# VH-VL binders against PDZ domain-containing protein 8 (Pdzd8), part 7

Target 1, 198 residues: PDZ domain-containing protein 8 (Pdzd8), of Drosophila melanogaster (Fruit fly) (q9vyr9r83to280)
Amino acid sequence: HQESLRRASALVSLNFVMQFLFHEFKNSNRVRKWFYRKLSIELDELISKTTTGKLLDKLTIKELELGDQFPDVKSLSVHNVELDKDEQRIENLDLLLDINYVGNFTTSIDADMVLGKKGSITLRVKQLSGMARLQFTRKPYTHWSISFLGDPELILDIESKYQGRQMQSNITNLISNQIRKAVRRKHTLPNYKLRYKP

## First folded at step 20 (VH-VL)

Design y12 (from o5 with heavy chain T102D)
Fold by OpenDDE, look of step 20:
Structure y12 (fold): chain C 198 residues (1-198), chain A 122 residues (1-122), chain B 111 residues (1-111)
Amino acid sequence: as target 1 above (198 residues)
Amino acid sequence: QVQLVQSGAEVKKPGASVKVSCKASGYTFTSYVIHWVRQAPGQGLEWIGYIIPIFGYPNYNQKFENRVTMTRDTSTSTAYMELSRLRSEDTAVYYCARASYDSSGYEYFDYWGQGTTLTVSS
Amino acid sequence: DIQMTQSPSSLSASVGDRVTITCKASQSVRFSGDSYMNWYQQKPGKAPKLLIYDASNLQSGVPSRFSGSGSGTDFTLTISPVQAEDFATYYCQQSYDDPYTFGAGTKLELK
């Protein structure tokens, strides 16, 4: 086993490092807060900018479990590199990644809906995989982003309640459909747009 | 058995409004989305929008967004579509349809109302 | 909006024949293993009836002589063998994104 690991490719090594780091830091306050903020921003955008938002007054994250595994990188390549002419610094770096996530990310969200109604959902990501672009850029400000090149494989496990009652499977599946639509519209190229400062 | 029964034929003048009803039976009304689709004489099908009965939340085709209102009455398991500022080109058969979703969230229209004929003429 | 191009617009066939109707989407309607393409049958004066969902799944109660195939942008509805009651208009529909759109229809007529 050790001998086989010695012959591991750089990609395998990267995955091991990322898995190690994920396990070490996933429960850290800093990492959790970062995920919380990212998710919160996404939820806020959902309320403010989408038709679905018209139904929702407030979304509150009640639980957040980052899961058991970091996404596995099956392939990694450089797609584009742009250098600053003056400083010879990387101005833009686009990486293409083939990723596979089966780490069971889970979140519970309470929804304050119109007319004082309340709902809740528990969302588990069973699988998320596909080709993605990881971009590091200095324009218009220094930030990074990840977006899928095409529609990803997305399998969700969802539980939903409305006014304290478990909703039937068809409604839960509707929620799944809406999430898929959101992914297609917001996180898949060319539809992806920079919406906020990370 | 699942049934969607729509209101009767309507004759309206341009500029008027029409409200079509769709009464559902044979299933839990609040567990399925109701879509509305119309068909002009001799033409194809055009999607108008949908309503989620449990929430009372509608979503409209932008083409109709300023003229269409979809509502529901959960006590009577009835969905309503109101179209205002009617034009001659609104002459069509209007259908309500139940949308089902499989475990992945895939959507299809598995049951349809019998249709409501709307004639808009001066 | 996703455009659905259906062909042919009309088709003549005899009972017992094999007929094929095609539908082309202006963009891929595949997501996570699902093909967001449905087929409906409509007879004169009647509401559409679901035949096929997810491109290839036969709706309960629909005869096995109906079948759907395809992926991405190109889809096909096949009727074999055609029966007398199958003469109607057929529509493809994408449920991939709003607004939902239908093909222009294919009228299957008796030869």
Scores: ipSAE 0.849, ipTM 0.938, lowest interface PAE 0.5, mean pLDDT 92
Fold by ESMFold2, fold request of step 21:
Structure y12 (fold): chain C 198 residues (1-198), chain A 122 residues (1-122), chain B 111 residues (1-111)
Amino acid sequence: as target 1 above (198 residues)
Amino acid sequence: QVQLVQSGAEVKKPGASVKVSCKASGYTFTSYVIHWVRQAPGQGLEWIGYIIPIFGYPNYNQKFENRVTMTRDTSTSTAYMELSRLRSEDTAVYYCARASYDSSGYEYFDYWGQGTTLTVSS
Amino acid sequence: DIQMTQSPSSLSASVGDRVTITCKASQSVRFSGDSYMNWYQQKPGKAPKLLIYDASNLQSGVPSRFSGSGSGTDFTLTISPVQAEDFATYYCQQSYDDPYTFGAGTKLELK
């Protein structure tokens, strides 16, 4: 079908533009500071809300590498768009994206623990693929949220150390299990907020 | 060679507490997670929670959150589960189980303790 | 909580029979190529013993007459041929999300 070929061409152009922008800006101080700040906030909240956090003095992000690719969008559709009563602004926007990410996002986090104990984890995302729903709404407040539909693919490389020694593979695999569990809890249409730049 | 040996049977009155032990041998205790599962007489299995021995980190089934405490002693390779404010419904066999994880992070219980019978009667 | 509906509750069989036991989860337990479904055998007075993990993988030391199948919500444990030592109670269990939950059990009895 001729329409299918035009849609494919538009997606190729979109992916090229997004990939180009990613490469141009991924090393900018503004972009890296934003990601560092976001990750630091999430780690601080994790510490403050868990029993494990009482055993931790400090979490330090030692490495944050955004990777070598932006996610590839295989399909994009607008599922729903609603305008407010004045028809001037978007009230709701619901997008469906079929994405494939193989960009190797990597982070290393060191933990300074009580009694002088040390731990670290290195996480690399080798693949994250699936149908994602990206939602914008102003009710009850303006925010974006993202979740995965169905059964996404998630492939991780994990390395962990405790007291300077590489942990046994069973503990590293435990950490992978915990991360995968956390991801699958969050992909069932929860509301996530994007930080607005003022 | 891997063994999980649990403490002996307990008889308690309602309102009391019980502490069940699970001593591990034949493997590196701090490299594996310990889960606790119970089974009331003539009934199925109920998951209570787990502890990660290297960190001492427990995670509880919400049903038991206010009444259960899981600890461990890495020097003796022993995990403990304490259940407080006992009721007659807590009468069950309590099992500890070791969790292993494959390279993709899939969890499976490969070894079980022999069980500890708890009887709560007034 | 994910509910596990196991069927039948009991089953009679002779040595040499083919037996199937089903388990239905109240929601999908599949993620990233894994189905978080495990099967256990329990004999009277004994702890449960893992038979099948990840829906279809045999645990070490489990005879090949046991097999598991299914994904998502619907799962099956098959024993073929049934042996004398297989008369026991069988449980399915999801490890997808906390709390982990078990089916009510299927008692396999000698016909």
Scores: ipSAE 0.607, ipTM 0.873, lowest interface PAE 1.1, mean pLDDT 84

Design y14 (from o3 with light chain S95T)
Fold by ESMFold2, look of step 20:
Structure y14 (fold): chain C 198 residues (1-198), chain A 122 residues (1-122), chain B 111 residues (1-111)
Amino acid sequence: as target 1 above (198 residues)
Amino acid sequence: QVQLVQSGAEVKKPGASVKVSCKASGYTFTSYVIHWVRQAPGQGLEWIGYIIPIWGFPNYNQKFENRVTMTRDTSTSTAYMELSRLRSEDTAVYYCARASYDSSGYEYFDYWGQGTTLTVSS
Amino acid sequence: DIQMTQSPSSLSASVGDRVTITCKASQSVRFSGDSYMNWYQQKPGKAPKLLIYDASNLQSGVPSRFSGSGSGTDFTLTISPVQAEDFATYYCQQTYDDPYTFGAGTKLELK
């Protein structure tokens, strides 16, 4: 009981601090350019590495809105720690986080297709929640990664247009299907994406 | 009434190509995905791939990627699957199927063509 | 590739029996509340017919004597009571990831 209350208090404090920092810095030029750059890299990989991407001339991010909330951390635990005893520093760290995001991250992407055709997608993340694993590793070089475990919840609002016209609902639902499939291929077990930190 | 009508049976020799058609009626052809699935005699079902007719974007099972081409003609509401460099194990019934998506994006095949029998023999 | 192991390969039953057919995926096919598992019925010389999608949802026009259950990796199709028109081959299918794959089939035969 007493340990449970202490953990809850610490998590409340962490969440308030993260929300404060998020709202303080979400409109900063550096933070928004960082997100824009990361999304642009993923879009460029889509064009170069997929059959569908070869039918696209250019993808342009027209809107990027970080939303109104930072993810809420409902639980946090250390799963694995490996130490370098000589230097008293962490060599590997695995954290398990139960997160809930309802911040309405929004992006709009325009597609210039072959033969002069034009399309657009507006995507809003209504909810992303589940158990995530955050890993910090120093070998072979310092980096971190994040992936979702099990059955995360992902709720999306999608609007799509082709040649200036709204798409029929079946096509919009197809786009939702394809986005959800792409998410589970890249970020749900057994697959995860490694990131390097400076 | 949604209907998918496929082209007739084919007999081919090894090394040849076949092109199977799937003519759609009773719905807006460009609003639905068309999948292709085959079934060898006495065997189970094998997914070949799909095409998104509004854009003409195909996606193939890696097993067939170097031998299959999926196309469509929106003016005739017809999807096509061409399989090249045929071999005896390509003997099968080839089906087209329409995919629908619910509001959460869940895909299901709601209508199937009658099948096209392909026989590949020396 | 996700393998679908279907059991049994054949099954004999009488009209009125309860039968179950199982399907096991080589990895979880669950994401965001959906289990990407479908069940089909196929009669000789005919195209497959969708019975169940999303593990447990009955397709329109399919009799309520068919039901599906399970999540993650282990799924069942239940027919109760078996009718004369139910003697056919049944296939499970995952649509979680490409390539989509089917079980090897279960032939339900009159005892």
Scores: ipSAE 0.682, ipTM 0.886, lowest interface PAE 0.8, mean pLDDT 85
Fold by ESMFold2, fold request of step 21:
Structure y14 (fold): chain C 198 residues (1-198), chain A 122 residues (1-122), chain B 111 residues (1-111)
Amino acid sequence: as target 1 above (198 residues)
Amino acid sequence: QVQLVQSGAEVKKPGASVKVSCKASGYTFTSYVIHWVRQAPGQGLEWIGYIIPIWGFPNYNQKFENRVTMTRDTSTSTAYMELSRLRSEDTAVYYCARASYDSSGYEYFDYWGQGTTLTVSS
Amino acid sequence: DIQMTQSPSSLSASVGDRVTITCKASQSVRFSGDSYMNWYQQKPGKAPKLLIYDASNLQSGVPSRFSGSGSGTDFTLTISPVQAEDFATYYCQQTYDDPYTFGAGTKLELK
């Protein structure tokens, strides 16, 4: 009983500290520039690595708002840790987080298309919740990655315009479908098997 | 009334190409996605891919990616599917289908063309 | 690719019967409250017709004697009571991930 109350108290303290840090730094020009750059890299990859890129002259991030809350962590555990045999440091770390995000992250992207056509999309993340796996690895380079296990909840608010007019709801809903599919492919993993080479 | 009217039957030799048309009426053509699905004689259904007519963006089943081209003409409300380097296994009925999306973004095919029969034989 | 295993391949029924057709996906097709599974009816020489989408939602104009259930990997289409116009082939389809795939079909025949 007393141990379960201590875990709950520690988790409440963690969430409080993370929310405090989020609110302290979310308006920092350096933090906003970092997110802008990260999103710009993703957009550049979309243009350069799809045949769709032939139809786009320019993508411009019009708005980027980090929202009003950091994700609430309902549980946290270390799933796996592996040490480097030589240097006694963490080589791989897997964390399992049960998260609930309602912070309204928002981005607006304008597209200049061929033949002078113009489009825009505004994406707001109303809810993202579920069990997430946060992985740290040093190979091939030091980085973190995130994926969702099972069936996360993802609620999006999307507005889209073409030639200055709001698109019909079917096209906006198509864009929602495509974003949700991209999340399923990239960040929601069924129990897939990696083939390990000898 | 929503209608998808496809071009007539085609007979081709192996190695040739075919281009099937799908003319839409009764709705705003550029507001809906067009999928292509085929059915070999006595067999089930096989998805080929789709095109988003407002932008002309296609997406293909990897199985067909080197042989299929999907296009559209918004002035005639017509979608096209071209399949090249035909084999006898490409003998099938080819359907176009319109996709609708609900408010959560769930995709479903609500209207289908009548089908276009392709026969590939020597 | 996600495989859809449909059972049975054929069955016979009389008008008035209750018929159940099953479809199993090789992995879960559930995401954020949706199960990306649809059911189609196809009569000879005709295009497929959508009956059920999102596992359990009836398409507009489909009689209420058709119903769908299931979540994740295991899905059923139920026809009760079977009518004369229901003798056809039925297909399940996943739209969770590309390529979209269909079951092999279930032919419902008059007994």
Scores: ipSAE 0.687, ipTM 0.895, lowest interface PAE 0.7, mean pLDDT 85
Fold by OpenDDE, fold request of step 21:
Structure y14 (fold): chain C 198 residues (1-198), chain A 122 residues (1-122), chain B 111 residues (1-111)
Amino acid sequence: as target 1 above (198 residues)
Amino acid sequence: QVQLVQSGAEVKKPGASVKVSCKASGYTFTSYVIHWVRQAPGQGLEWIGYIIPIWGFPNYNQKFENRVTMTRDTSTSTAYMELSRLRSEDTAVYYCARASYDSSGYEYFDYWGQGTTLTVSS
Amino acid sequence: DIQMTQSPSSLSASVGDRVTITCKASQSVRFSGDSYMNWYQQKPGKAPKLLIYDASNLQSGVPSRFSGSGSGTDFTLTISPVQAEDFATYYCQQTYDDPYTFGAGTKLELK
């Protein structure tokens, strides 16, 4: 076992490091708060930018479980590197990574809807896998992004309640459908979301 | 058995509005999305939009977004499509259809209404 | 919008024949193992009827002589053997992305 680990590729080593760090810090206050904030921002955008959002007054994260595993990186390569001509500083870095996630990320969200209606959704990511582009750039300002090159494999477990009643499977499947559409629209190239503080 | 029964034929003048109803039976109305599709005479099928009855969430084809309103009455298991500012090009048979979703969220229209003929003429 | 190109626009066949209709999407309609392609049959004066969903799944109650295949952008509907009641217009549909779009239809006529 030890010998096998010594012969591990750099990629395997990276995965081990990431898994180690994930398990060490996933329950830390700093990491959880960071994730909470990021998710909250996404939910706020959902309310403000979508047609369905107009029927939502407030979305509240009730539960957040970061899951059992960090995404596995099956491959990693440099796709593009651009340097500043003057300073020879990296101006743009594009990495391609093939990721496989089966860590069971789970979140529960309460929805305050118009007319005083209330709903809730519990989302568990059973699988998320695909080729993604991780970009670090200084143009037009310093930011990073991650988006799938093509449609990822995405399997979700959805539970939902409306007005205190458990929704039927057809509705939860509908929600899954809507989430898939959202992933295609927001997180699949050429679409991507700019993120600050890489 | 699952049935979608639509309202009767309509004859309207340009600029008018029409409201077509689709009454569902044989299943839980609030558990299935209702889509609307139209078919001009001798033409193919054109998707108009859908409504999620349980929440009343509509989604429209951008082509119709400013003219179409989809609503539902859960107490009567009835979906409604209203199309305003009618044009001659709106002459078509309008269908409501129930959408089902498999475990992955795949969507298909498994039951259709009998259609409502709309004639828009001066 | 995703364009659905259906071919042929019309074809003639005899009872007992094998018929194949094709549908090509302007972009891939595959996502997470699913092919967001459905096939419908429509007879004159009637509403469309679902035949195949997810490219190859036969809808309950539909005869086994109907079958669907394909993935990505290219899909086919096969009727074999064609029966007298199968003479109708057939449509493919993508439900991959809004707006949902249909092929122009294929009219299957009796020779």
Scores: ipSAE 0.873, ipTM 0.953, lowest interface PAE 0.5, mean pLDDT 93
Fold by OpenDDE, look of step 20:
Structure y14 (fold): chain C 198 residues (1-198), chain A 122 residues (1-122), chain B 111 residues (1-111)
Amino acid sequence: as target 1 above (198 residues)
Amino acid sequence: QVQLVQSGAEVKKPGASVKVSCKASGYTFTSYVIHWVRQAPGQGLEWIGYIIPIWGFPNYNQKFENRVTMTRDTSTSTAYMELSRLRSEDTAVYYCARASYDSSGYEYFDYWGQGTTLTVSS
Amino acid sequence: DIQMTQSPSSLSASVGDRVTITCKASQSVRFSGDSYMNWYQQKPGKAPKLLIYDASNLQSGVPSRFSGSGSGTDFTLTISPVQAEDFATYYCQQTYDDPYTFGAGTKLELK
């Protein structure tokens, strides 16, 4: 076993490092807050930009569990590198990753709707896998992003309640459909849109 | 058995509004989405939008977004589509349809209303 | 918007024939193993009737002579053998993304 590990590829090594770091920091306040903020932004956009969102008064994240595992990187390659002409530093770096996530990311969201109605959903990601572009860029500001090159494999486990009652499976499946649409529209190239800093 | 029964034919003048009803029966109304589709004479099918009855959440085709309003009455299991500022081009048969979703969230229209004919003419 | 190109626009057949209708989407309508393509039959003065969902799943109550195939952008509806009651207009539909769109239809006529 030890001998086999010593012969591990760089990719295997990377995965081990990422798994180690994930378990060390996933429960840290900084990491959790970062995820919380990212998810909150997504929810705010849902409310502000969709017709359905106009009927939502407030979305509140009640639970956020980052899961048991970091995504596995099955392959990694450099797709594009752009250098600054003057400073000879990287201006843009695009990496292609084949990722497989089965870490059971879970979030629970409460929805305050119009007329005082209340709903809630619990979402667990059973599987998320596909080719993704990891981009590091300095334009228009220094940031990184990840987006799928094509439609990913996405399997969700969803529970939903409305006014305290468990909703029927068809409605739960509708929620799954809506999430899939969101992934296609917002997180899959070429539909991915950069979010600018104010 | 699942049934969607729509209101009767309508004749309207340009600029007027029409409200079509779709009464559902044979299933739990709040568990399924209602879509609206229209078909101009001798033409194909055009998607207008949908409403999620349990929440009252609509989603419209942008083509109609400023003229269409979809509502529902859960007590009567009835969905409504109102189209305003009618034009001659709005002359069509309007259908309501129930949408079902499989476990993956895949969507299909498994039951349709009989259609409501709208004629817009001066 | 996703454009649905359906062909042919019309075709003639006899009872007992095998007919094929094709539908091409302007972009892939596949996601996570599902093909967001449905087929409907419509007779004059009647509402559309669901025949096939998820590209190849036969709707309950629909005769087995109807079948659907395809993935990605190219899909096919097959009727074999054609029966007298099958002469109607057929439509493909994508439910992959809003706005949902239909093909222009294929009218199957008796030869």
Scores: ipSAE 0.859, ipTM 0.943, lowest interface PAE 0.5, mean pLDDT 92

Design y14 (from o3 with light chain S95T)
Fold by OpenDDE, fold request of step 21:
Structure y14 (fold): chain C 198 residues (1-198), chain A 122 residues (1-122), chain B 111 residues (1-111)
Amino acid sequence: as target 1 above (198 residues)
Amino acid sequence: QVQLVQSGAEVKKPGASVKVSCKASGYTFTSYVIHWVRQAPGQGLEWIGYIIPIWGFPNYNQKFENRVTMTRDTSTSTAYMELSRLRSEDTAVYYCARASYDSSGYEYFDYWGQGTTLTVSS
Amino acid sequence: DIQMTQSPSSLSASVGDRVTITCKASQSVRFSGDSYMNWYQQKPGKAPKLLIYDASNLQSGVPSRFSGSGSGTDFTLTISPVQAEDFATYYCQQTYDDPYTFGAGTKLELK
């Protein structure tokens, strides 16, 4: 085992580093706030941009568990590098990575609906895997993003309640269907749309 | 036995509105999505939209956006589709259909209503 | 929108024949192991009836002479052997993305 570790590739080393960092910082306020903010943005868009959203008054993140593992990187390559003309500084970097996530990310969301109705959803990501583009860019502003190149493998565990009652499996499966559609529309190329910094 | 029973045939003038009903029985109404599909005479099938009965959430084909309204009455297990500003090209048989989802969230229409014929003519 | 190209538009067959209908999606309708392709049968004056879901799963109560195959963009419905009650119009449907779309239909007629 020790000998095998000594011969580990750079990729294996990267995975170990990322796992280490994940476990060290996943419970930090900074990391949790970042995830909370990202999820909140998604929920806000759901309310403001969809027909269904018109029936929602408020979505509240009740629980956020980042899980027990960082995504495994099965492959990593440089797809594109662009340098600025003057200083030869990286202006854009596109990396392709094959990822496999089984870390059990979990979130619970409460929904305040019209007419005083209440619902809740608990979502657990059992598996998320596929080829993704990790982009670091300075245009139009400095940011990074990750998007799948094609449809990922996505397995979800969903629980839902409405007015305090547990929903039947067909409803939870419907929710899974909707989430998959959202992933295809928002987080896969070429459908991915850049969100500009306000 | 699962059944979807739709309202009777309608004859409308251009510019009018029509509201078609779809009464469900034989299953838990609030656990299944109801879709609406129409078929013009001698033509294929066209998806209009759906409603999630438990929450009352609709989703419409953009083609019909601003003209179609889907609602439901959970107490009577009935879904409704209202189409306004009717045109001659809206002449068709309108179907409601129940959508089922497997464990992965795959969607298919397993039961259909008998259809409602709408004729739009001046 | 995803376009569904169904072929042929019509075909004639005899009882006992093997018939194949094809449906091509303008883009892949596969996601996480599922192929979001369904097949329906429609007889004159009647509502469509589900035959196949997820490209190859036979709906309960549908005879085994119906089968579906394919993945990605290309799908096939096969009827073998064709029976007298099978003469109808068949439609493919994608439920991969909104708006859901159907093929133009294939009318199976008695030769």
Scores: ipSAE 0.872, ipTM 0.955, lowest interface PAE 0.5, mean pLDDT 93
Fold by ESMFold2, fold request of step 21:
Structure y14 (fold): chain C 198 residues (1-198), chain A 122 residues (1-122), chain B 111 residues (1-111)
Amino acid sequence: as target 1 above (198 residues)
Amino acid sequence: QVQLVQSGAEVKKPGASVKVSCKASGYTFTSYVIHWVRQAPGQGLEWIGYIIPIWGFPNYNQKFENRVTMTRDTSTSTAYMELSRLRSEDTAVYYCARASYDSSGYEYFDYWGQGTTLTVSS
Amino acid sequence: DIQMTQSPSSLSASVGDRVTITCKASQSVRFSGDSYMNWYQQKPGKAPKLLIYDASNLQSGVPSRFSGSGSGTDFTLTISPVQAEDFATYYCQQTYDDPYTFGAGTKLELK
């Protein structure tokens, strides 16, 4: 047991640094706007790509809270590193991470539906864990992306209302089913795109 | 006591449309999803799609997407499935089924209608 | 589309036998601790009846002689001991992804 903890000491240091940076920057206006933009993109895709989306007039993000923890990294390995033509900068970086997230990311979304009907959902991510691939690339533009290898563990708390009334648990569980199905189809959460100084 | 009662047998010619009803009783209609499944003679089961009655949101198997319309009437607790441009291959028994969800969001079909026989022939 | 392959297509048994029906999905139907596999019983002229959901959970009112097992792609329905009322057709179903699909069925017949 003690030997396992010592071999993990570098990961403990990494996790400490990442938690520190998370807490220093999670409330910054730039970081919050970035996450707001990413969630807005996902909501716009929902409206445009689904039959259900045709019955929605507008989705509005009312709350977005990044939570109280950065994902805990239980293992980290570099899968691939590629340098540019002059070997001055990293062109591609692939990282494999075994992560456990319990930071309670929370968002509230209001839906304006056809015929003036209104709904709302508050979603909290209680747990997201699994093997993830974190990729950095400069082509076609500089960005990070994240995807899961295999099926992640995903535990959600959901509150939902329709026409001002709290929905029954079967409907809330239906919403959970639909969100989990959307995650299964994409095998992706979340997609981090960062602008880098060239 | 949960019950799903479907409309009676239909005989149609190719090119026509059929609308099957599924009347729910014994539970809150708007709290559960209704799926439609068909079974051709001597064949297995084929999923057509579902409707979420509280919002009226349908979702269709792509195979049927341009020929099927699912609706509901919450005042009568009735779901409807309409299939257009009928072909002889659409001859089948059509079932409605109620979906329930456990606390993790797992979906299961706990109650079925008695079935509606559709025959498509000239 | 996820294809469900049932085996065997038909099977003869006597009352008291142990019967095993298998279902193989063309891809994993596992997500976050759930295996999206259900089993149904259907008698001629009747609607299907849910027996097992989430691969192994016995539906309320279903006798304990029915059991389900498996995960990922390979699933098994076991009936032990077979009773006279168990002669029927059995279907597996995945609800992992649209379209939901069923196996072709396994007809259990009296030997």
Scores: ipSAE 0.678, ipTM 0.888, lowest interface PAE 0.8, mean pLDDT 84

